# VHH binders against a5wdp0, part 16

Target 1, 213 residues: a5wdp0
Amino acid sequence: MNKHNKSADALSLYLVTDSALCADKGLIETVLAAIDGGVTLVQLRDKHASDEALYTTACELKEAIAGRVPLVINDKVQIAHKAKLDGAHIGQGDLSVKQARNILGHDAWLGLSINTLAQLQQTHHHHLDLLDYVGLGPVFATATKQDHAEPIGLEGLSTLSKASVLPTVAIGGINHANARQVYQTGCHGIAVVSAICAADDPKQAAELLIAQR
Below, E stands for the ipSAE of ESMFold2; O stands for the ipSAE of OpenDDE; V2 stands for 0.75 times the mean of E and O plus 0.25 times the DockQ between their complexes.

## First folded at step 12 (VHH; framework vhh_vobarilizumab_d1)

Design d4 (at its last look DockQ between E and O 0.41; V2 from the best seeds 0.48)
Fold by ESMFold2, look of step 12:
Structure d4 (fold): chain B 213 residues (1-213), chain A 122 residues (1-122)
Amino acid sequence: as target 1 above (213 residues)
Amino acid sequence: EVQLVESGGGLVQPGGSLRLSCAASGFTFSEYRMAWYRQAPGKGRELVAGIYKGGHTSYADSVKGRFTISRDNAKNTLYLQMNSLRPEDTAVYYCTAVDYDEWEGRPYEDYWGQGTLVTVSS
């Protein structure tokens, strides 16, 4: 299928799902309420589900969303193709950009995570015509005992956003307390998980986030 | 369930070499930050070398220039090439992985192997 109109405005409030955080309220119920509240794009993510379970969930979520916003999947490009989702988002350690585009076709959304200026420069030199957006981050991060956190911060986000030829969505640690500052860096949108998925009222959580734009 | 299984340890003379391997299962290997730690008798665990999702590496000063960390994402395997071994390198070496949620900017969980003993002695 031919899906031509891929606007950067779809990145404005980018919901990434977390099946565990949605378990009490229900995944579909959470996503639909969040869309009603102003979510502009949904990414299905469940890195521990079997491919069979994830495919089933993708099909159910696609039906429920009913084309109101784009639905992409995290990492599992082959599932996006099979379930006829709107696209996928991949990371630096995943399938190559060329392989992902070949599987998805010309018209699907394809995004790539960028953590450093060097990665952004490589993307500009080799992959511009294959990607629709980049995810920049992690903007905020919690350290682990094995390593120190290496967030790019608001300054790093601003630098990468200004350098990017592609539309940008900020990723990593974004919530109600910091969303306004993130939008103020000039990125096209923000990606959130627990700020919506763990909220008592996902619709209201989405409304409060988009109001910070 | 995440599992990390180290191999390649043993007894070696000073100046010798060993290659440690860590077979990983139960996760998408390419998404994890990986590292080797070691614990000498009577001491705490210390970082030896780390390798990030994108391939960049870090080393403790004590092993810099002698040890090389690498990963093979196609084989789900982490390696540590240890050259010019010294008696002070004697330790149990642990493979570690961090399940890091980039979208939330926080760790999900830390995983450790059972360890493989390296003894450097003459």
Scores: ipSAE 0.449, ipTM 0.837, lowest interface PAE 1.7, mean pLDDT 89
Fold by OpenDDE, look of step 12:
Structure d4 (fold): chain B 213 residues (1-213), chain A 122 residues (1-122)
Amino acid sequence: as target 1 above (213 residues)
Amino acid sequence: EVQLVESGGGLVQPGGSLRLSCAASGFTFSEYRMAWYRQAPGKGRELVAGIYKGGHTSYADSVKGRFTISRDNAKNTLYLQMNSLRPEDTAVYYCTAVDYDEWEGRPYEDYWGQGTLVTVSS
């Protein structure tokens, strides 16, 4: 089995899938087009799928990608292991980093979402050897009538990116309008969802994003 | 129907303690991030404390060390233990449940209770 290099460059254009947004064109077709456009890493995410359905999709997607880029799964570490995916990404307060690493093994990709400097510092102290990268965000958030999670903004992203000893990917509300500014913070990569999944031409959408790096 | 019902509010003297509860129904409680917000008269709503699905917690600086957020998934209940209460803690406290998409920076779903009044006064 060919192993991917766990370099920061692999995070350059990070695609997070959305089954609903990809429904018209097809998930696999959208992902492959996006890879042709310059996506460097794919995270399978499906909020509505059962674990069984997600496993099936994971296997099909893995086969379709054919080792061109790393394939990780959101949160479902057991499925990553069973489907022999390249890794997983987990959030704060869910499965512990140690537990995730134990399930995935030493060679798999493991990413962690970071929302604050305190979380980053804690991660450095306790999990530095267990993680391959960190997602920093949300950088941007949609304004709502009611308060939700506060975005870190570009300034916060810059601060966290510079403080991180791990490779970094920016998370949250990133699209063609703000990608350049995000890249300029020093973050190694950007994670996008709708910017590619909802695009009429996922390949072109990916090309336009990576060109901003 | 989704419901969040807060309880435990009331009048308390400075330095006193209260424990708020939020009973949730109509959705899968364990799959949501939960939080307490508060709104004082004439001020905007602000985050007080949050708790993730796995139990990770966060606090506003103004309540750190004094308030403790916790959840019981078996009982579909969120708690806020408030110690060393101050007059500036006076507000309506709201329970919220959020299914948040961190990758897009927006919630899929959010639910709010009607709030419970906490008054700290001598």
Scores: ipSAE 0.552, ipTM 0.907, lowest interface PAE 0.6, mean pLDDT 93
ESMFold2 (binder alone), look of step 12: mean pLDDT 83; pTM 0.847

## First folded at step 14 (VHH; framework vhh_vobarilizumab_d1)

Design e1 (at its last look DockQ between E and O 0.83; V2 from the best seeds 0.00; counts 0 for: pae E 2.2 > 2, grease 24.22 > 24.2)
Fold by OpenDDE, look of step 14:
Structure e1 (fold): chain B 213 residues (1-213), chain A 122 residues (1-122)
Amino acid sequence: as target 1 above (213 residues)
Amino acid sequence: EVQLVESGGGLVQPGGSLRLSCAASGFTFREYRMAWYRQAPGKGRELVAGITYGGYTSYADSVKGRFTISRDNAKNTLYLQMNSLRPEDTAVYYCAAVDYDEWEGRTYEDYWGQGTLVTVSS
């Protein structure tokens, strides 16, 4: 049973954790400070941690957050279920939306990353009733010599946000320098990682981000 | 434990060919972009070739048309076919697993092999 109201406002400031970036201050301490600063949803993410370690961390975070904001986990739907988290976020090519929903149950948060209009349309046709929100991005991306998804930019984000029937959170390269512009696209929220996790003052960092909304 | 183990390096004459292999274990190989890097003596490490999940390839200009990167997901193995080798190709070649962080909008080389030495000399 999920005690949190599944509203678009819950996506306003979406914190995605990074254990390495949070190492100096502590993951839990950083998250709590960020919540004090205005974070409205927390996603536990650590692609290098064992499932056992993630489970332990999930339980500790859940206890520390104490229901103040929803806590979801990236990709690891089984851990979300076992640790009784509020939900999970999955990407394209991960566990199917249907399978994820079956594992999480009806009340849990389930988000999906969307990179293209075609993906959004497909999602609307096949998974609309199974998802609670979509992550749209990457909005911004670092240029590399490797082949990767092209950033959608602010214009792309605006297009996808307007086309989306589900609540939207912008993903990819979002920070204090571009948050205002991202909010102005009509996207309901922004997801950030290093902007808060690497900040000397996570609370202030969060305050400065949410103030741009 | 994650492991990337390169093999196939050695001494070859200019114009010759070598095939490098990288055996991967300890992670889900098919979910990673893979790449070859090289580091010549006194030089920085540089990207040589990359390959996506679905097999799309990219190459440095210096090796384009001569090198071919490929992968066998069933064998968890990355390959680099090197033809028409030149002395300037002399380097330690490294295999890397590359991840794209959609939340940060950037790529990371998550895992590295220890490298295999390729020496092109007459």
Scores: ipSAE 0.480, ipTM 0.888, lowest interface PAE 0.7, mean pLDDT 92
Fold by ESMFold2, look of step 14:
Formats: structure tokens, sequence, C-alpha cells
Structure e1 (fold): chain B 213 residues (1-213), chain A 122 residues (1-122)
């Protein structure tokens, strides 16, 4: 097991994996190259994998990372526990923050997605001592949408970042073209998927992103 | 295994009506946004109608006022009521389960049905 101090600096460049986008180079190669380029935290996410496949990947990725940066998993808190990952990130689903903390234990990373001021206020009032950070977003969205949800934009991100008592990572549509503006809102870090996972050179992609901080 | 199985397609005269169904299994239906797409011969697949888990609906301009999308979360079933059908509505109709990926800020069509043919005859 590798343990990391739970510093806001770990959020500086937050990689979220996507196994399909990594297929050409391989997930492990992509993640290791990205860490070499400046990624400070990795979230394992594969939205289509079975729990069995995801557990196997979690174990392999943990071994490959070898404690260089924290490794968390998206939503699958029991897999984080079984694989002894560094923690988990959960959304505004039915899994409660309290339940996730009980499964993970006191020392593990736990983050929560926030996209409205009301959610942030509820988090501050009810869950503040159970979380290590919040993810704020989505900052940007593509043109294809099917509901009334809107991205929060740079102004929304700035408002939520200033209101947050917890460390913040910005999420949603972030790439090298907009990363500088995102960092300028005062969030502690940025989360990316395709900006690194789909890049021809994941190390260089990470370098270009962190240089904008 | 995830399955989306469309039914209710067939031959109908112009001005007629048809109701499509899509039976879903192997995933948590009520947590997905659902959509109908169609593909006419020689054309790309186009969005016809969508419905969120909360019941908000949207429609392509070409079908607005004539088609109604609905869902029954208890039965894991998506519906498309098609009224005032026109020859231009002739296509294979596909049911899709869609996900909004907040980390990327984009929509993905995660699961597709095999399609059901609707022919509006001359």
Amino acid sequence: as target 1 above (213 residues)
Amino acid sequence: EVQLVESGGGLVQPGGSLRLSCAASGFTFREYRMAWYRQAPGKGRELVAGITYGGYTSYADSVKGRFTISRDNAKNTLYLQMNSLRPEDTAVYYCAAVDYDEWEGRTYEDYWGQGTLVTVSS
C-alpha cells in the first residue's frame, strides 16, 4: 500500500482514464507516460467494464503506478477497498458520502462531484469532515445535449471555487486550449480525459497542460 | 448482457399511426436518458426524439407535434407514438440509451437496439 499526504497539490493535474481512448497505446502505458509528464493524481474510470474486469485493471494499475501518485476509482468504492486503492470519487447518486467513507476508512481519498451552489452548501453543512475535495463542473460541454442542464462555465467555476471550503478540481471539457483560463479561476486543479487519453503523446500532453498552471 | 429490443414497426399508409416499443434489459433503465434515432436508406442516423430520466422530452423539428416519446420505468420500456406519418418517415428506427459524461462534457450513445423497420407506403 502506498500512502500520500492529502494535499490540494495532488489535484493539480488530475487524469481520469477511459480504456477505449487508451486502446492504441494501452491504458498502463498512457497513465505512466502521463505521470512522467506531470499528472498528479489518477482516477480509474471505465464506464463499460464489468466489476471483475475493473478490479483486475485496478490491481494492475496500482502495481504499475507504484505509489508515484494517488490512484482513486470512479464510483466503485467497494473495488477501491478490495484493491487497496488510495480512494474513490463519487457523484450525486444514491451512494451517500457517509457510506463511502465507512467503506474506505478514515485515511483514503474521497471526492464528490458538485455542479450547483446548493449542492456545495449541502456538502459544507452535512459532509465537510468526510471529504477531501470536490469536483466542480462541468465547466464546458460539447454542442450535443439532450436536457436542460447547462455547463457552469468559467464564471460558475469561479463562483463555486471561491465558495468552496474544500480543495477544488475543475471538470468537464478541459483541454490545452482552455486549461490556462480554468486555472485562472482559482481552482486547485483540472481534470482531463481525452486531452491525455486520446493524445498521440500522453507525456507531452500532460506537460503542456501542467505548464498552464 | 445489455439488450434493447425494438418492436412495433411495419407498413402503414400516409396519415396513419404506429407505436414503437423498446424493451430494455441488463442495465438500470431508469438512470439513463433514452432516445429514438432513425436511418433512411442511403442516409446517416439522425436523432428523432429524446427523453431524460426526469421526463423532459425533445424532438427533431421534422417530427415535432406528430411524434410523442414516453417511458415506463417500471416496465423498463421506451415508447414512440408516431402520428400523421409521411413517406419521409420511412426508416429503420433505433432505440438508444445515452449517457452524459460530465468529465468530458459530452453525450455518448452507450447502448443501441437492432432497429425496427417503419415503411410509410405510397
Scores: ipSAE 0.364, ipTM 0.775, lowest interface PAE 2.2, mean pLDDT 88
ESMFold2 (binder alone), look of step 14: mean pLDDT 81; pTM 0.818

Design e2 (at its last look DockQ between E and O 0.74; V2 from the best seeds 0.56)
Fold by OpenDDE, look of step 14:
Structure e2 (fold): chain B 213 residues (1-213), chain A 122 residues (1-122)
Amino acid sequence: as target 1 above (213 residues)
Amino acid sequence: EVQLVESGGGLVQPGGSLRLSCAASGFTFSEYRMAWYRQAPGKGRELVAGITRGGYTSYADSVKGRFTISRDNAKNTLYLQMNSLRPEDTAVYYCAAVDYDEWEGRTYEDYWGQGTLVTVSS
């Protein structure tokens, strides 16, 4: 059951967890500190964890967060349902948006990654009533192979954000050095990973990011 | 152990068709972006086609309209349908898996197959 208001402001500072980066301080400790610092939504993500491990972590994290901010899970919609999380975020090739919504129920958060204007348009035509927000990106990227999606940059982010009917969160390579520029595009929020997870002080890291809004 | 094993290569006449397969194991196939590369004799390795986790495809200009990349996550298999083959398509074709983190915008690792030879000749 979703206890949170599904507003664009809830996307302001979107934390995506990384268990490896959080290992020294602890995942739960890092997340709680980050929430104290201004994180407004948490996404549990661990590509290398088993579903069983993710479920356990999800339950523990949910309890620790204690309803302060929404907790969603990356891709694993069934785990979100089983663990009674606030929702899930899916990519273009995961479960269909309809399937995900059916599993999560009407009140749960459901986000979708968007990489192109064509994808955004398709989303508007077919899934507008089923989604709560879209992730736009990657905004920034390191040197990658040519088969990867090209970063959309700040200009692309601005274009997609303005075109989006749904609340938007910027995804990809966002950190303290570029957060202000990302916020200035009109995007409702920023998603960060290492900027908080790898910080010596996750609370301060979060404070410094949200201050750039 | 991570393995990518290409198959389906061979000799074909110009205008002919081949379908390459890449069997993946030792990693979570569905979590990776996949691609086909090729290397012709005396030339560098070049991207032929890519496909994201979600099935979004991209192609080199030289193969657009002729080649189709696809994936079957249930079978851990990548495919390349090659139609209207030309002599200049002659190369060793490689399957690649890329661990790309869209949230960080970073590639952490990649895996490569040993390749399969495609020869287009009259």
Scores: ipSAE 0.540, ipTM 0.912, lowest interface PAE 0.6, mean pLDDT 93
Fold by ESMFold2, look of step 14:
Structure e2 (fold): chain B 213 residues (1-213), chain A 122 residues (1-122)
Amino acid sequence: as target 1 above (213 residues)
Amino acid sequence: EVQLVESGGGLVQPGGSLRLSCAASGFTFSEYRMAWYRQAPGKGRELVAGITRGGYTSYADSVKGRFTISRDNAKNTLYLQMNSLRPEDTAVYYCAAVDYDEWEGRTYEDYWGQGTLVTVSS
C-alpha cells in the first residue's frame, strides 16, 4: 500500500460538486476558481447523470485540474478506474470496500461514509488497510418525519473524530456559518457543496471557508 | 415523469398475509431511500418501514417482526411482505421515494404513490 503519497491535509477543504448549482458559471470554472481559493480535494458528484455523461465530465475535469489536487468520484468506482481519477468515495451498503479497492488498485484514494460508532468500529475491524479516510456525518441536517436522515451534530462528530484511526472529513450541511465549529471538533477537514458551488465568487468562498480552520 | 405505482392491496382475514409492490419509473431508483407509509381512516399518514439505498431497513414498532421491506434495484421495485395481519393494519399504503443529499444534509425532492388499500377483516 503506497499511503505515503496520501496526506490527511488533502481533506482540509473538500469540494463536492453539483452540476446544477454550477450551471451558470460552469462546473470546470467553479472547480478551478475554488482550487485557487484553497480547495484541497475535489469529488465529482452528479447522481442524475448517465454513466456516459459522467465519464465524459470526469475526463474533462481531470484534464482541467491537471493534478493540482486529488480528484475522486462519488459512488462510481468503475468510472474512476476508467477515467484514471485519483480515487472514489463510497457509502455504507453500496459496493463493498474490498470490491472498490480491487477495481481502483492499491494507490487510489478510497473513502467511506460513516454515520455511527458501530459503523466506525466495523470499518476498523474489517477494512482499515483498504481505506484512506472516512467521511463523518451528516453533521447538520433536517430531521423530520419526511426525512429519514438524523444529524449527528457537533457532539456526534467530536465523538467519531476522536474514535477514528483513519483521517476524517466532516460532511453534511457545512457552510460559512458553522465551519469554524466543525474544524474545532478535531476532524481533518470539511466537505461542502452549495457553500462553494452556489457562491457568486467560488474562489472567495473557498478562501473564507479555509480561513476558519 | 416520476411515477410510483403500488399494487397488491386487497381484503384479507386476520392472521393472513399480503405482499405489496411499488413499481418505480422516471428516476434512478437505486439513488433513493424508499419507504412505505400508511393512512388509516381518520388518522394521519404514518411511517411503516424504510429502506436505505444500501438496503438497511427500519420498522415502526407496531409492525416489527411481522412486516418485511425489501427492494430490487434491478427491477426498480419496492416490496412490503405483510404477515400476521391484524384489523389495525387496515389502511391505504403509500410508496414514497426520498431524494436525500447527505453531503448537503438536505432533501431535494420526495415522491409519493397514489396508494393501495389493505383491508383486514373477518
Scores: ipSAE 0.464, ipTM 0.825, lowest interface PAE 1.7, mean pLDDT 88
ESMFold2 (binder alone), look of step 14: mean pLDDT 82; pTM 0.828

Design e3 (at its last look DockQ between E and O 0.41; V2 from the best seeds 0.00; counts 0 for: pae E 2.3 > 2)
Fold by OpenDDE, look of step 14:
Structure e3 (fold): chain B 213 residues (1-213), chain A 122 residues (1-122)
Amino acid sequence: as target 1 above (213 residues)
Amino acid sequence: EVQLVESGGGLVQPGGSLRLSCAASGFTFSEYRMAWYRQAPGKGRELVAGITWGGYTSYADSVKGRFTISRDNAKNTLYLQMNSLRPEDTAVYYCAAVDYDEWEGRTYEDYWGQGTLVTVSS
């Protein structure tokens, strides 16, 4: 059962956790502070943690959040189900949308990462009734020596956001310096990681981000 | 156990062609961006070509128009078709699986092969 209303506003400030970045202050403490600052949805993410550790963390985080905002997990749909989280977010190479939905049930949040217009169109044709929102990105990319796809940029984000029938959250390289511009594209929300997780004051960091909306 | 095993290297004359393969195992190949790197003797490792999980490709300027990177997700295999080879292409070529953090918009190499030697010489 999901206690939260699946609205676009729930995506306004989307926090994706990073256990390493949150290590000094504590993951739970950081998340709670961020919620106090205006975070509207939390995604638990830790690709290096064992499933057992992730499950434990999920349960603790769920209890701490106490229903204030939806709690979803990245990729690990089975853990979301077992820990009775509010939902999950999956990528293009993860479980199929249908499989994820079957595991989570009808009421759970299910998000999908979208990187191209073609993917968005395919999603509309095949998975529209199975998803609650889409993550659009990466909007921005950090400098790297590795090969990576070109970021969609603000223009791309605007295009995809306008084309989307589902609520949208912008993904990739979003921080205090670019949040306002991202919000101005018409995207319903922004997802952030280090902007809050690495902040000296996660509450203030969240406040400053949501104020740009 | 994660493994990346390169093959197809060898000796070739200038203007010749080679096709490198990289067999991947121990991880979900389709979820990773893949790339070819090379390291010539006495030089640093450099990016040659990359390919996303969706098949989008990019190339170093030095190989653009001559090299083609491709992947077969059903076979967990990465390829590099190298045409019009030059002596300066001589290097050990490495296959890499690149982790992409879509939330932060950054990538980093997760796994490396042991490399295969390509020698271009008359």
Scores: ipSAE 0.475, ipTM 0.883, lowest interface PAE 0.7, mean pLDDT 92
Fold by ESMFold2, look of step 14:
Structure e3 (fold): chain B 213 residues (1-213), chain A 122 residues (1-122)
Amino acid sequence: as target 1 above (213 residues)
Amino acid sequence: EVQLVESGGGLVQPGGSLRLSCAASGFTFSEYRMAWYRQAPGKGRELVAGITWGGYTSYADSVKGRFTISRDNAKNTLYLQMNSLRPEDTAVYYCAAVDYDEWEGRTYEDYWGQGTLVTVSS
């Protein structure tokens, strides 16, 4: 199943896709160029796609990536299983960690989003042996809506990263302007969307981001 | 076509209960933060309750302990259980969807239903 060593180094530059942001260059072209530039893991994410479209895209991406880096999917654990992806990432209110691991098998990547120290502590107490990494965030936020999760900031990220016994990837609002500061908190990697997906040159964008580590 | 369709409004006596529903289509419901807003006659629209894609809930102080927001992601439906209704709860109730992206740390769009009228009176 999982063809890659599950090392924290795979989190170094974590690309999360968005088909709309990739529209000018195309999703496949963007992902392959980003891998050439130093992306170490790809998460397929398209919040607006049907399951059927997402499955088709997962198969196409898996074939195009050809094992160069791990390919995981956001939320859709059954699609990861059916398309034989390298794993999945889930949120706090999604499928339970135990159910996700049961579907994916022992070897697949499984990550979990963490927003608070309480969530991290629950993860350590109940799910530690079921997860390969945690996503910590959102580090930065541009939304003003009162019902979104409050950003944890660089201080919150540093606190959670130091407390985590699992490898960490920083999530939320990360781009060229702040990536160095994010790496300096001690997380194992950064997750980006528009910094690469919307870039004129995805390869160069990835190169510039990984160089900040 | 994105659609949010509220139902379950009506006339109810003070102290009574209503359950509002919001049927969603045209987007991936499970990935949206959802909320109920209301607009009383002559007043501005106010937030009543919110629920994240992961089920964390929040409430306006005026409804805490009386109202319960919930969602059924398998049925693409948002609910508001309204208990111990008071005349000041009289309003048009709106379902809203917020496309919040934790990976980008930003809100993309808000979508709104047409509303359902709740009248609390003797």
Scores: ipSAE 0.342, ipTM 0.782, lowest interface PAE 2.3, mean pLDDT 87
ESMFold2 (binder alone), look of step 14: mean pLDDT 81; pTM 0.810

Design e4 (at its last look DockQ between E and O 0.55; V2 from the best seeds 0.55)
Fold by ESMFold2, look of step 14:
Structure e4 (fold): chain B 213 residues (1-213), chain A 122 residues (1-122)
Amino acid sequence: as target 1 above (213 residues)
Amino acid sequence: EVQLVESGGGLVQPGGSLRLSCAASGFTFREYRMAWYRQAPGKGRELVAGIYKGGYTSYADSVKGRFTISRDNAKNTLYLQMNSLRPEDTAVYYCTAVDYDEWEGRTYEDYWGQGTLVTVSS
């Protein structure tokens, strides 16, 4: 996909990787099968890998994807730059949106995680021209012991999605059982991890997810 | 080896203030969601305040406006500033660290300190 034409459609089915969950088939095989099944954007994530290992993986994955969909990295903006990935996704953390954009350049994808309406409003006021999309969530949580501030739920997702000026991808706990409901809130896409990474057949898993759109 | 060590507890009169600290080691502190829980005698543990990797904070209704959670990622330290203390704030306060995967909506690791006693009396 042409980087100058960063379409919200690239968010339709957003795969976030987990190398451990992909171990049976391998990371690259899983990602390529998922793209064949309808994944529209891939985020490389392995927060426990060394930067050196992650850089090597980023380069291998970029070569394997061969430009079929955008490849972004979670948090590690320097690695996105060094490996010439299509961009990065960051949280409300150390590296500011301005710093990330400075490292990536004007053409790269840059997304930001949003959990609350207040964060969305601050993003609209300060960062609109620097971001390509926002990730809204977490929509669902599977943990049994959580603080009472999470998850945002379908109603929270709908509210944030309707309020957002930027394209939206829903994140957090999304799988085959709930993907249709998530799409129906009006977000531009869904992000999944184990629904594809842990699937026996990642291509079929992606097909079944995108069919719920 | 993960370690969470709370300090700063003690006896304080109603209306007083305390600042709790939690020194963390053995994990990448900035990557974890941190929280304070408390347990009053004969009661279960309850969430007091949480702070996410990105700095977003949440509070139990009972402490809103009186308590402030904060973190210093350079010092690997979590704080709880407690103002306008009330007798019902008497509890053992625990520092917690949670490896929360927001993309999956799942908690992977959950660590607890041994606690520091706060007594609001006299």
Scores: ipSAE 0.474, ipTM 0.823, lowest interface PAE 1.6, mean pLDDT 88
Fold by OpenDDE, look of step 14:
Structure e4 (fold): chain B 213 residues (1-213), chain A 122 residues (1-122)
Amino acid sequence: as target 1 above (213 residues)
Amino acid sequence: EVQLVESGGGLVQPGGSLRLSCAASGFTFREYRMAWYRQAPGKGRELVAGIYKGGYTSYADSVKGRFTISRDNAKNTLYLQMNSLRPEDTAVYYCTAVDYDEWEGRTYEDYWGQGTLVTVSS
């Protein structure tokens, strides 16, 4: 099992997969092309797939990536463990950070989504030694209803990034038009979905994003 | 077919309690943000409580400390525990599901139930 360096640089270009967007080119093909383009970490995400299907995809993707970059899974910590992925990313209120760490083991990547300064402070107080990075966002968002969290914007991202003791990756609505501004906030990396998954040339898309760092 | 079916409404005296349920089907429940809205007679629809995919909750100021929103993903069910009910809580309560992608910062779709009536009266 290849061990990846858990440096902040590993978060530089964080690809979150979308099976629907990747359907034409293929998920694996898209991911590999994106890695060729400069993606430094891959998160497997499929909100429509069964756990069984997700496990199968995880195994196939892991094999295809062949240790070039870390592969983590969104939320599904047990699948990460079973498929021997490099780690997982969890949201607020999901499986506790401690429980996730216990399942994954001490060497695995574990990320946590952070939406507010209060959450960040809580994380620092209780889980600092258990996490490898935090996702900060959403930075950008479309118009939402009252029940949705307001986007933190670039200013909010800057504040949270500066306050964070852990490596940071920006989350939410990031694309080629705003990547440079996001990088300029001090955030260590950007997470993207459609910017790469929906691109005609995922490799080029990745190259153009990482070039903005 | 997507369905949200509210239940648990009824007549209750001031100071009483009710527990609303919303049974969801036809979509991947665990991936949606859920919320309760209410509409009182002659008033507009207002947010009562919301719960994120991961379980983070928010409440209207008027119900903080009295209402609790929760979800059971295994049962595809949303709940609203309402304690210390007041006459001003009288309304039709609606369950809503929102397909929000936190990584894209985008809402794709939303669904609404038919509502359940809660009447608080002595």
Scores: ipSAE 0.624, ipTM 0.934, lowest interface PAE 0.5, mean pLDDT 93
ESMFold2 (binder alone), look of step 14: mean pLDDT 82; pTM 0.818

